Miniprotein binders against tRNA-splicing endonuclease (endA). Designs and how they scored, part 33

Target 1, 353 residues: tRNA-splicing endonuclease (endA), of Methanosarcina mazei (q8pzi1)
Amino acid sequence: MNLLKTQLKGDRVLAGKEAVAELYKTGYFGRPKDDGLELSLVEAAYLQSRGKLDIELEGKLLGFRAFFEQASLRQQNFELKYIVYKDLKERGYYVQPSAADFRVYPRGSHPGKSAAKIFVHVLSERQPLSVKLLQESVASAENVHKQFILAVVDEESDLTFYEIKSASPKGEMPEPFPAVKADATFLEDRVIAWDAEASGALYSRGFYGKMLDPERLQLSLVESLYLFSRGVIVVRDRKGKIFSFDEFVEKASEIEGSFLRKYSAYKALRDSGHVVKTGFKFGTHFRVYRKVESIEKIPHSEYLVNVIPEDYEFRLPVMSGAVRLANSVRKRMLFAVEKGEEVEYLDIGRVKM
Key: E = the ipSAE of ESMFold2; O = the ipSAE of OpenDDE; V2 = 0.75 times the mean of E and O plus 0.25 times the DockQ between their complexes.

## First folded at step 13 (miniprotein)

Design j8 (from j3 with Y50E L59F; at its last look DockQ between E and O 0.89; V2 from the best seeds 0.00; counts 0 for: pae E 2.9 > 1.5)
Fold by ESMFold2, look of step 13:
Structure j8 (fold): chain B 353 residues (1-353), chain A 81 residues (1-81)
Amino acid sequence: as target 1 above (353 residues)
Amino acid sequence: SPEVQEEIQKLLKEIQDLAKRAQEMGDPRAARLVQFLARVIKELLEKLLETGDELLLEFAKQFIKRLEQRVKQLEQQAEEG
């Protein structure tokens, strides 16, 4: 049995014309070039490991270890990319490596049948993940109608795949809040609305707050500012003086970390027709309902939401934990990225390749 | 009423001007705070256009005055280094 002879040149492996028939036309490895075949380093390592070719450098035959070491010097994260490439190939995917990422065909499809539908980016669990760069990558994939998948390689070389996409969640609540007007008092770390009629309306119709007793409603700080900013309540201190918004925000920020950022997401979600409640029980900022028609038959919330600044860097173990928790309670995990007056959402979920 | 609507439009211009001054401060944290507060006051003013609530309009004027004082304080702090 004759193995195909190839040459390592730069960050490519070059094969002769026989490789086109044996590797490209049968398995879509590499890219035809100058009558021959040009292979990426991960393709070459994979094919070498399966006994399909020999690789030479400067006239010397390289064994797998020697080639692997050479490839790691020539391509950043080569080991990680090889692990992911090998895994995808063994699962039955056709995969086209590029300088940036992998282009992946759906199972049962190949380059001669359809276009690639998936972009896969490879990252170590130890590497930070910039939200700004992630948003750019997701947008680029979506602009050409492709799925974006992050392949994370852990310290034991096990793989976890995340689908990441932009989201525009829309709720079905007919009104963001009822038409009432009430006085409220800021007490230590929350706000109390005193009027029984207004409290009942806010709770039963908008699912704001939690009834302190049959007549009085307690509100979180984000709920309070939302209602205050719309003239639905007027918030006073313990001595009866009306808070200015500056005073309210200053006090709320002393009590609640990331208050401004959390409020921006709270407002955006309420304005788009959702019911928004604390996500504390799930370790997130919010749990979010598409619609609540009656407080006596509260449905399951659809989303868990964490709010992050646009210069945020994910620590992947923390991201993984949040995504896993949301999945375990059958919810979608959204990351609300604060950008000035607006919020942009990333939907991050675990997927099986 | 027409008089209330004209006054609210003037107030909307005032908070826009305060937000612009905040952008020029060179302190990103301070600018974000002022822009946040301007947005919250804008929301209230837009609701006042719908309701015409005279009492709430007087509160909005006081909130804008306090925001202006905050902007002046932040501008002075930025210039002193």
Scores: ipSAE 0.424, ipTM 0.828, lowest interface PAE 2.9, mean pLDDT 88
Fold by OpenDDE base, look of step 13:
Structure j8 (fold): chain B 353 residues (1-353), chain A 81 residues (1-81)
Amino acid sequence: as target 1 above (353 residues)
Amino acid sequence: SPEVQEEIQKLLKEIQDLAKRAQEMGDPRAARLVQFLARVIKELLEKLLETGDELLLEFAKQFIKRLEQRVKQLEQQAEEG
């Protein structure tokens, strides 16, 4: 097979008119430009590795090593992008380089037959991932009816793919709490409600807290403020004085440094009809249920939720650990992004490509 | 009573004004806390429109007064700094 003669120029490899017929029309490599074909560096490296191209720089023929070194100097994260491109091609996908690193076509489809369905963004596990940039990328993909996939390359060059979606979780609970009132005391790190009837109703119908005994209900700090703000409980100190909301929030924030953020997500989830419980056993802020029928028949929670600030940067190993844990217990990992009074959700799930 | 409803509506306006004043604060952390507290008080007032609980209404008034004092203190600190 005659090798196609090509030239490295800037961050592209230029091929002649013959390359349009041999590479673009059959394999959908590159972009037609003028009377020739323009290849990206990753496409050129892939084609060179398959014995399809001769690549020249200033009249000198470059071997695979020399070309790979030149490409790495000319494009940021070239080696990572090449690893992901090669893997996707070997899996039988048609892949086109784009501003979002890659556009991927469904198996058995190609350019001109259907639109690309997937955007793939490539990152090293060592790179921080801005929540803001991630949300913008996901929104941009969703606006054009495409999936957003993050391809993470680890230190051993192993690949893990994550699908990231916007989420608007809706619960099916008919009411957030029963029509009861209880007096309660803020002790050290929790609140206890003292009325047996109200405590029983809050536990069995509202799915709040944990019974201390048949008469007394223990509430978390976020549950307590949620019920207190709605006049369901009155919270007192150990001396019988009623807490103001400022005194309550100050004391709660001393115990839990992220209390305000945690409460914002708790409120949003309860107000949207969910049952919300602690996710501590799962290394998360919350475990969330769409519907609970009875305290004796609590279903498996569908979501785990971590609450993060708007300016958060993901450490990919930490994100990966959280997603893996959620998947191991047949749950989805939601990240609740606090934006002042509003909460936006990202659904992050591991996918097989 | 209609009088209680009017009083709650007045308090809802007062808490909105406090939330607005918090947005104009130079300290983002202080502003965030005031806005958070204003929201929590607003939730209580909205519930009081439904229930008419006079005891809880008195507590809501006290909570608003405490928040107003906090806002004034923060505004004074911003002028002195």
Scores: ipSAE 0.604, ipTM 0.873, lowest interface PAE 0.8, mean pLDDT 91
ESMFold2 (binder alone), look of step 13: mean pLDDT 76; pTM 0.668

Design j9 (from j3 with F36L V40F; at its last look DockQ between E and O 0.01; V2 from the best seeds 0.00; counts 0 for: pae E 28.7 > 1.5, pTM E .668 < .8, off the site)
Fold by ESMFold2, look of step 13:
Structure j9 (fold): chain B 353 residues (1-353), chain A 81 residues (1-81)
Amino acid sequence: as target 1 above (353 residues)
Amino acid sequence: SPEVQEEIQKLLKEIQDLAKRAQEMGDPRAARLVQLLARFIKELLEKLLYTGDELLLELAKQFIKRLEQRVKQLEQQAEEG
């Protein structure tokens, strides 16, 4: 028996009425249209590779290579999308291609049983990933209660899947200390608070800084600005001059890259009830705790956080490295996106399909 | 909607202008690539008119920005060559 004959037209492959029964009703390939079946390019390539159909262009039969070349010219990233489509099909998923890449059904389900629950976007590891576009895509999926997954194809055509969610992390720490005054001095690349009682309270009850000795507290620059902005400390230069907010930011920015952006995320996390510490050991801006009850029994932090501007473009190998490290120490990787005075979070984690 | 349809028409004109700029640069290989990318985007926009899927409109705008960036790169390479 001859294979189903189809016609390449534009960015679609058109099949007759028999394809509805043989492909759509049995495997949910394509979309019934008029009296026949309309297939996406990746579906057609997959089915051709499985010997299910022949494809003609202008009356001439196309072999797989010729069709693949035509599809590549007609659809950007066709090769990547084919690799991902084939992989998902081989894992047993029902997959609905669209111009917005793929809508995927959960395992054990299909179009007649439940709704598609997963949106999959396909990207090469070499392609930049705009944070603005990513946030819009995640929001669109979440608005209709769908999971958003990024499928990244590396140079050897291996796949890595990332689940990306918006996040609103909330901590369980009480409010910051009342406005007590402690005198502090900006020295080199840090701030020293001198009063023993205030320093002890900030350290043991607020988990700020690190005691330099039993009486003195060393604070990071973001910690210092936060406490200064709340009236808890007064920060002086070496000559005794009191810093203004703008003067502190200017000096701290000369010392610490992206200081104001890091401060915005620090403030947002502290204001939402977290304990926030440097993430230097993990190559991130912060490590973040939902709750710390005692300085003697500090739990493992729940999040690693990097702060990025709204117009940031991910380099996927760098993103992959950060996510992998967080997973290896059983932490969630959050990217804090600075948007004006607000901070929005993306939770990015590797997922297995 | 009428607003979306008008925006799609403006995007189609922008794509045509980009393709013309690429052809005028005198690099036939680059011009052909730009024309094929432009045709892909035009077909995506025509599909949007048929389906009405607003998400596809945002994706089309992303592809047009990439096309514009590619044309600018080719123009810079031709000037520097």
Scores: ipSAE 0.000, ipTM 0.072, lowest interface PAE 28.7, mean pLDDT 84
Fold by OpenDDE base, look of step 13:
Order: structure tokens, then sequence, then C-alpha cells
Structure j9 (fold): chain B 353 residues (1-353), chain A 81 residues (1-81)
């Protein structure tokens, strides 16, 4: 097969009219432009590695090494993008370079037969990932009915793919709490309800807290504020004085610096009909249930939830660890993004490509 | 009683006014805290429309007075700064 003669110009490789027939019509590489074909640097490197292109710069023929070095100087994250592109091509996908790094077609489909269904964004594990930028990218993909996939390249050039979705979790609990009232005391780091009947109802029907004994219920700080704000419990100090809401929030925030953020997500999940319990054993803020029928038959929780601020930056190893842990216990990892009084959710799951 | 319902409706308006004053504050963190506290009191008052619990009604009144004092303090600090 005769090698196609091409020229490196800026951040593109230009090919002649013959390349349109040989590369675009058969392999869907590049974009037709004028009487020729314009290739991205990643496509050109892939085609060169397969012995299909001669690439010239200022009349000098570039070998694969020299071209790869030039491409790395001309495009940010070129080497990472090439690794991901090559992997996707070897898996049998048609891939087109785009503003979102890549558009990927379903296996057995190609450009002109169907729309690309997947956007792939490429990152190094060492790069921070802005939550805001991630939410915008996911929303943009969903608005055009595409999946958003993050391709993470580690230090050994191994690939991990994550599908990221917007989530609106809905629970099926008919009532958030039973129609009871109890006195409670704020001790050191928890609240105890003292009424046996109310404690039993809150535990068995509301799925709040943990029984200390058959008569007394231990509540977390977020459970306590939720029940207190709804007039289900009255919270007292150890001297018998009733807390104001501000005194409660102040004391709880001294114990847990992120208490208010954690509470916003707790409230949103309870108000949306979920049962919410601590995720401590899973290294998360919460474990969440859509429905619980009885305290004796607690199902497996479907979600783990971490609460993050709007300006949060993901460390990809930490995110990866959380998603891996959730998957190992057959759960989905939700990130609850606090936006003042509102909470938005991101569902992050590992996918096989 | 109708009288208790009218009183609760009055208190709901007072909380709404305090929440509005908080939006006009120059410190976003202080404003957010006041709005959150106003919401807790609002949720308590909304429940009281159905239960008529006298103890909780008295507590709601005390919490409103405390929130009003906090709002006044924050407004004074913003004028002095």
Amino acid sequence: as target 1 above (353 residues)
Amino acid sequence: SPEVQEEIQKLLKEIQDLAKRAQEMGDPRAARLVQLLARFIKELLEKLLYTGDELLLELAKQFIKRLEQRVKQLEQQAEEG
C-alpha cells in the first residue's frame, strides 16, 4: 500500500484528495476540508503507527518519535489523549476527536449511520477535577442525549473509565417520621431521647437512630436537628435548658466542622422519601435506602452519599477509591453537591468499555 | 383555636420578613445562617398549624425573638464597617 503523503501544519496534519477516499470514506478518519483531509494529531499518530502515513514538517520527513514529540509540544495532554484514542480504537470503536476530547460511536456503528452516543473526556489521575466543570460537562452531554465518560490515565498509563450522570434520587417512604413527641438531651456528641413509646416508634417506624436500651434512643446530630426542626423532639442541655436552633447549630458545628453541609443533604434525602443512615463503615457520609419495610428486614442500601461543596475539586485517587468501595458492596456512589439550600447529585460509576 | 391559627400566621409573616432582611445583608455567610435558622422556625410553625402544641408555640416565639436580635446585631455591624 502506498503511504499517503501528509504535512504537519500547526495542530493538524493535512492530507491530499486521495486521503478522503482511503481514510475518511473507509475508516472515518479526519474531516474533509477544501479538496483534502484534515487529521487531528492523535489520528495522524495512530495512522502513522499503522504504516499508513508519511508526515512532513517543512519538507523533512518525521519518524514516529519525531512526530510524537512535535505533537506533544503542539497539543496539551497529547500523550494521554493518544493512549485513550488507541485503546478505544483497539476495542473496535469508531472515535472522532471533538471539543470534549472524543465522540465515540457504539460498536458496529459509524459516522453517518447513527449519532455518536458517548463523549469521552481525558484526564491524568494527577489533575484536579472541578465539580462545577464536571456538572456543566455532564449537563451538556445529557442535553444532547449523550453519555459522559471520564477516561482517567494513571501513572503507569492504565485506563479507568467512569460514567458520570445527573441523579434525582426518589425514596418510597410514605412518611418521614411517626406522629410522636419526645424530650431529648444533647450530651457530648449525640442526643438521647428518653420516652420509651416515642423512642420505639422513631426507631421501628421512622428508622432513626439506635436503641441504647429498650426505652432509650440514641440519635446522631443530623437526625436530631431534623426531628427537632419538625417538632418531633425537644432538645435540652445537660442542665435541662431547651436549646434554640442557633445554639444547637453552633454546638453541632463545633463537633463537626461540616455539620451544616452534611445536614442539607440529610434533609434533602429524608424529604425525598429515603431512609438515611451513617456511611461511616463505608468511608462515606451516608448510606441511603429507597424503602425500608421493617427494622428486622433492612434491605441492602442502594446508595452511598458523600456531601461536597459547590467549589469542590476532586482528587481522582480519592474519587476512584470511593467509587471502587461502593461497587465492591454493590452500591452506587452519589456525590451530593451543596448549592446553598439546594442539593444536586452526581452518580459516578466505573464502566467497562 | 382560630386565635392560635391567626397568631401562627402572624409569626410566619415575621419569619418571612427576617429572611428577606437576611438577603440584604453584606456578609453572605451570616445571611445564609440567618436564612437557615428562619427556615427551621418556619417548618416548626407550619407543623404547629396542625398540632396546636402550646409548648412548641412558645418555643417558636422565643426562637423568633432571638433571631431578630441576631439580625439587628448583624445590621449594626454592617453599618459600622
Scores: ipSAE 0.549, ipTM 0.858, lowest interface PAE 0.9, mean pLDDT 91
ESMFold2 (binder alone), look of step 13: mean pLDDT 76; pTM 0.662

## First folded at step 14 (miniprotein)

Design j11 (from j5 with M25L L44F; at its last look DockQ between E and O 0.90; V2 from the best seeds 0.75)
Fold by ESMFold2, look of step 14:
Structure j11 (fold): chain B 353 residues (1-353), chain A 81 residues (1-81)
Amino acid sequence: as target 1 above (353 residues)
Amino acid sequence: SPEVQEEIQKLLKEIQDLAKRAQELGDPRAARLVQFLARIIKEFLERLLYTGDELLLELAKQFIKRLEQRVKQLEQQAEEG
């Protein structure tokens, strides 16, 4: 039949004015420009695959294979972007390609009805994801009230979508530490508080540590430094000498990887009104409670938290595993990003498009 | 007591100075450690403003002395290359 004739030029496919009526006004493909229609490479490949247009380069008609190979040479990640574009189009979304991958309209909407509300960024599961760039992208989207979605393409071209949001978790616990003072000893790899009354208060009112027996309390290293830094406990070595903070931090760092970073997040979470416990059984640094009323009725924790440096680069299979595990136990996965003296949080969850 | 409160404020200024000196050394990991320790000692001192515990005040002075020794060691290392 009489298919629309188009020209591949640079990283675009150019069509005449007849394409505006047939493609843009009926399906919102491309962007009207001058007296014709300009298509992105993914739009052109999609339309070609549906028999809607022919593509020429330097006087030669290109079949799908030849065009796809040309597009791959002209645009980084073209194959990944095509896979995501095709999937979203086939799910019924209106999708507007841009330099920052895709602007996507919510279901039941299109360019003539509303603004795009979703930014979609496309990555291979093998590509690293910079936390710094991610935070900037999420902030930019939130600044204009748009959802940020990461579309991850695995080795078999299956798609997984993640929503990524900034978070400011707030707990409802009162004063983060009880009004007690106690001596504690840093033994081989843990800290023990000895006084029965202080230990009981720390455990039952502050929700710190684990009672070893009715009189003695075992504290984690981050719990110990938090309490020591506020004068709630005094930590001694085996000879009875009081630790200086530099000695404590050095010993704790020998025992626990990333101790400084973990403590920064622990402190931020406790200071914002949470109860914070180890997340070991979930493979995370912490499990976090918004509110705990008593030790007899401890609710389920709301968040799992991993702490990462500002210059961290996610490996996407690892990120995917953490998010899936949190979801399987009905918790949210937060990544606490240490930025100097501040901690910022990313909430990452799987979403169905 | 007013004397204890005045001394704590003086110690807080000493901590701030030590943190600034460490930042000027150009060793990011050493500077980060000193900043971390300075923040902890600052919080310890600020808690003492409410309690006035003179025994804990002596501990704070010991903590600051150790931090100063560490900063001086780092400064000498930077000077020698």
Scores: ipSAE 0.696, ipTM 0.911, lowest interface PAE 1.1, mean pLDDT 89
Fold by OpenDDE base, look of step 14:
Structure j11 (fold): chain B 353 residues (1-353), chain A 81 residues (1-81)
Amino acid sequence: as target 1 above (353 residues)
Amino acid sequence: SPEVQEEIQKLLKEIQDLAKRAQELGDPRAARLVQFLARIIKEFLERLLYTGDELLLELAKQFIKRLEQRVKQLEQQAEEG
């Protein structure tokens, strides 16, 4: 097969009219432009590696190495994009370069037969990932009914794919708390409710806290503020003085530096009908249940939740670890993004491509 | 009682006004905390509309008064700084 003569120009490789028939119509490589075909650098490198192209720069023929070096200089993250592009192509996908790095067609589909269903964004594990930018990218994909996939390239050039979705988790609990009232005391790092009947009801029907004994309920700080803000408990200090909300929040924030953010997510989850428990054993803020029927029959939690600020930057190894852990216990990893008074959720799951 | 309901509605307006004043505070951290507290108090008052608990109503008044004092102090600090 005669190699197609092409020219490296800027951040593209230009091919003649013959390339439209040989590459675009058969393989859906590049974009027709004028009387020729415009290839992205990753497409050109892939096609060169497959013995399909001769690539010239200023009249000099570039070998694969020389072209790859030139492409790396001309396009940010070219080598990572090439690794992902190559992997996706070898998996049998049709892939088109785009503003979101890649548009991927379902297996057995191609351009012109159906729309691309997947956007793939490529990132090194060493690069921080802005939550804001991620949310914008996910929203943009969802607005056009596409999946957003993050392709993470590690230091060994191994690939891990994550599907990222917007989530609006809904619980099925009929009420967040029983209609009871109890006095409670803020001790060192927890709150104890003293009324046996109210404590029993909060535990068995509300699924709050842990019984210290048959009469006394231990509450976490977030549970306590939630119940206090609803008039279910009155929180006192060790001297019997009732806490103001400011005094409670200040003391709780001294114990837990992220208390306010953690509480915002806790409240949002409880108000949306969930049972919320600590995720400490899973390295997360919360484990979340959509429905709990009885304290004796607590199901497996469906979600693990980490609470992050609006300006958060993911460290990809940390994110990966959290997702892996959630998956290992058959749970989904949700990131609750605090945006002022609101909480938005990202569902991050590992996918096999 | 209708009187209790009217009083709670008045307090809901007061807490909303405090939340607005908090947005004008020059310290973002202080503003965030005041807004957070205003939200909690609002939710507390909303629950009181349902329960009519007079003891908790008195607590709500105290909580609002404390928050008002905090806002005033923060406003003064912003004017002096």
Scores: ipSAE 0.694, ipTM 0.914, lowest interface PAE 0.6, mean pLDDT 91
ESMFold2 (binder alone), look of step 14: mean pLDDT 81; pTM 0.747

Design j12 (from j5 with M25L; at its last look DockQ between E and O 0.95; V2 from the best seeds 0.74)
Fold by ESMFold2, look of step 14:
Parts: sequence; C-alpha cells; structure tokens
Structure j12 (fold): chain B 353 residues (1-353), chain A 81 residues (1-81)
Amino acid sequence: as target 1 above (353 residues)
Amino acid sequence: SPEVQEEIQKLLKEIQDLAKRAQELGDPRAARLVQFLARIIKELLERLLYTGDELLLELAKQFIKRLEQRVKQLEQQAEEG
C-alpha cells in the first residue's frame, strides 16, 4: 500500500481524507478537520515510526530524525511527551493529545464509546512542579470528574506515574480536648506539663505529648500552642511568668523552622478529629492517626504529612522519595498546603498504568 | 455569666478589627503575624464563652492590648515609609 502523504504545518501535521478512514476510524488518531485529518506532533511521530505515513515540509520528505528535530523546535517538551505517548499506546491505552497534555481512556474504552477519564501531565524529573499550578490542575480535573496523573520522565527516559488528588482527611476522635487545666513551663526547646492528673489525661485521652515519667508530660511546641490557645494549659517561662501568645510564637519560631505554617496544619488536622504526632522518623512533619482508642494499643498511623506554602515548587526527586517512603510503610502521603487561614491537602501516590 | 459573655463578644469584635487594620498595611509579613496571633486569641476567647475562666479572660485582655500596641507600631512605621 502507498503510505499516506502528510504536511507539517506549524505545530500540526495535516493529512487528506484517506487518513480519516485509515487512522481516525481505525485507531482514533488525530481530529477530523474539514475534509481531512489533523494530527498532533506526537501522533505523527508515533505513526511515522510505525511506517503508517510520510511527512513533508515545503515539498521535502522528512525522515524520522528530521521530523523529530522539527517537532522539538515547534513544541515545548516534545521529546518527553512523545516518550509518554508511546509508552501509553504500547500499554494499550487510547490517548488523545490536548492542551492539558493527554486525555486518556480507561482500558476497554475509546473516544467513540465514552469520554476520557484521565488527564496526564508530563514533566521531566529535572523540572520544578509549582504547587499552585498543580492545585489548579487537580481542581480542574476533579471539577469534570477526571483523574489527574503526573507522568515523570527521568534522565534515562524511564517513567513514573503519580496520581494526585485533593483530600479532606477526617478523623474519628470523639473529643479534641480533655476537660483539664494544667500549668506548663517552656524549657529550652520544649514544654513540660507538671500536674500528674492533667498530664495523664492529656496523654491517655487526648494522645498529646510523651510522658517523661509517670507524672510529667513533655509537649511539642505545636501541641503546646494548640492546648494553650484553648486554655487547657498555661505556659510559663522558667521564672514563672506566663507567656503572651506573641512571646510564645516568637520563641517557638526561633527554635522551629516554619513554626507558623506547621502549626496551621497541626491545628487543622487536630480540629478535624485526628491524633497528630511528629513524623521525624519518616522524614516528614507529622504522622497522623484517624483514631486512637487507647495508649496501650496504638494503631498504625494512616498518613504522613508535610506542610508547604502555597507558592512551593516541588523538586520531583524529593517528592518521589517522600511518596516512596510512605508507600513502603503502608501510609498515604499528604501535602498540607497553607492557603491563608485554611489548609488544603494533596494526596500524592505512585500508580501503575 | 451574661456580663462576661457580652464582654467576650466585644473583645472578639476588637480582635477582628485589629486583624483588618493589619491587612491594610503594606507589610505582608507583619500582617500575617498579626492575623495569626489574632486567630489564636480568638480561639481562647471562644473557649472562654463556655468556661468563664476569669483568670484566662484577664490574660486574653492583656494579649489583645499587646496586639493592639503592635498594630499601632506597624501603622506608625507605614506612615513614616
């Protein structure tokens, strides 16, 4: 058979009416336009590599190398998009290039049967990922009931896929504050509650802090401010003077980086019914429990949480490491995004396509 | 008691006003800190509506006074810049 003759124009490849029957109706490549077929650059490269068409530019036939070089000049991230497109096609997916990189159909479906269910965005491992743009992209996908997947291409062109979705974690703890009041002292870098009865209640009922001994409770700075803000504890300096909130926050911020942001997430998680503890052993800000019934039988925590500002840019190797660690200990990785007075969550997990 | 509850409601409005005044300044970092502190004081005041703890109420008044002094200092600095 004669190969379909096509024309490279701008960032598209144009084919005649024969391509509609041979490419669109059989494989859903391209978009019918007027009497012919309009192909994206990645579709054209894929089809050319399969011997399905020839591509001309200004009357000159382009081999694969020449076309690939032209496509690279005409489309940002063309090589990355081609690598991902080819991989998804070889896995058996119907894939439609779009402004949002790819619209992908679930297995067993195609454009003539249903709408695409998956948006795939393509990045190199070397490219930063803006949290603000990511939140907007995830929200846009979710508003139209689509799954959002990030395809990351490493330097050897291996692919890793991440599902990213908004989350609204809700805990099941029945009472956020035990009905107690205790004096506490801000020591060098932590707070100690002294009263044995109150300390025991905070520890065994509220799951705050760690007992230093049978009668004394050590509290983290975020735990301390949370309890202080509700009058459950009163925090004094070493000379017995009660801290003002501004003095507490200033001292805590000198000791703990990003204290205000960490506190905002701590408060949001506690207010939504969780038990929240340090995630230090997992390299995260917090480990979070949906429910703890007793101090004697503490379940596995459900989430690891890192807190980030709204203008944060992920470094993808760092994000990959955090997600991988969470998966290895059977937890979900949440990124708590501080947004004004509110905290919004991104759930990022590795998926297999 | 009813008179304590009325006073707490008045203080809640006062803290809201301080947060608004800080937002009108040209120093986003200072405004963010004032808003953070205002939220913390608001949470204490809201808890006191149920408990009525007069010692903590007097402390909250002191914290509000400190916050107002900080806002006034920031407003004076903004007029000089």
Scores: ipSAE 0.667, ipTM 0.912, lowest interface PAE 1.4, mean pLDDT 90
Fold by OpenDDE base, look of step 14:
Structure j12 (fold): chain B 353 residues (1-353), chain A 81 residues (1-81)
Amino acid sequence: as target 1 above (353 residues)
Amino acid sequence: SPEVQEEIQKLLKEIQDLAKRAQELGDPRAARLVQFLARIIKELLERLLYTGDELLLELAKQFIKRLEQRVKQLEQQAEEG
């Protein structure tokens, strides 16, 4: 087979008219431009590795190494993009370069037959990922009815794919709390409700806290503020003085540095009809249930939730660990992004491509 | 009672005004805390529209006064700084 003669120009490889027939019409490589075909550096490297291209720079033929080095100098993350592109191609996908790195067609589909259904963004595990940029990318994909896939390349060049979705979790609890009232005391790091009837109701019907004994309910700080803000409990200090909300929040924030953010997510989840419990055993802020029928029949939680700020940067190993843990216990990992008074959710799941 | 409802509506307006004043504070951390507290107080007041709990209504009034004092102090600090 005659090798197609091509030229490296800038961040593209230009091929002649013959390449349109041989590469574009059959393999859907490149983009027709003028009387020729424009290839991305990744496509060109792939095709060169397959023995289909001769690539020249300033009249000098570049071998695969020399081209790969030149491409790496000309395009940020070229080597990572190439690894992902190659893997996707070997898996039998048609792949087109895009602003989001790649548009991927479902198996058995190709350009012109159907729209690409997947956007693939490529990152090194060493690169921080802005939650803001991630949300924008996910929203952009969803707006055009595409899936957003993050392709993470580790230090050994192994690939892990994550599907990232916007989530709007809805619970099925009819009410967040029973119509009871109790006095409670803020001790060192916990709040105790003292009324036996109210404590029992909050525990068995509201699924708040843990009974210390048959009469006394132990509440977390976020549960306590939630119930206090709804007039269900009155929180007192150890001297019997009622806490103001500012005094409560200050003391709680001294105990938990991220209390405000954690509370915002807790509130949003409870207000949306969920049962919310600590995720400590799972290395997360919360474990979340859509419905709990009785305290004796607590189902497996569907979600684990980590609460992050709007300006958060993901460390991919940490994210990966959280997602892996959630998956190992048959749960989904939700990241609750605090945006002032609002909470937005990202569902991050590992996918096999 | 209608009188209690009217009082709660007045307090809801007051807390909303405090939340707006907090946005003009030069310290983002202080502003965030005031807004957070205003939200919690608002939630209590909204619940009080249904329950009419007199003790909690008095507490809400006290919490608003404390928040107002905090906002005034923060505004003064912003003018002096």
Scores: ipSAE 0.669, ipTM 0.906, lowest interface PAE 0.7, mean pLDDT 91
ESMFold2 (binder alone), look of step 14: mean pLDDT 79; pTM 0.721

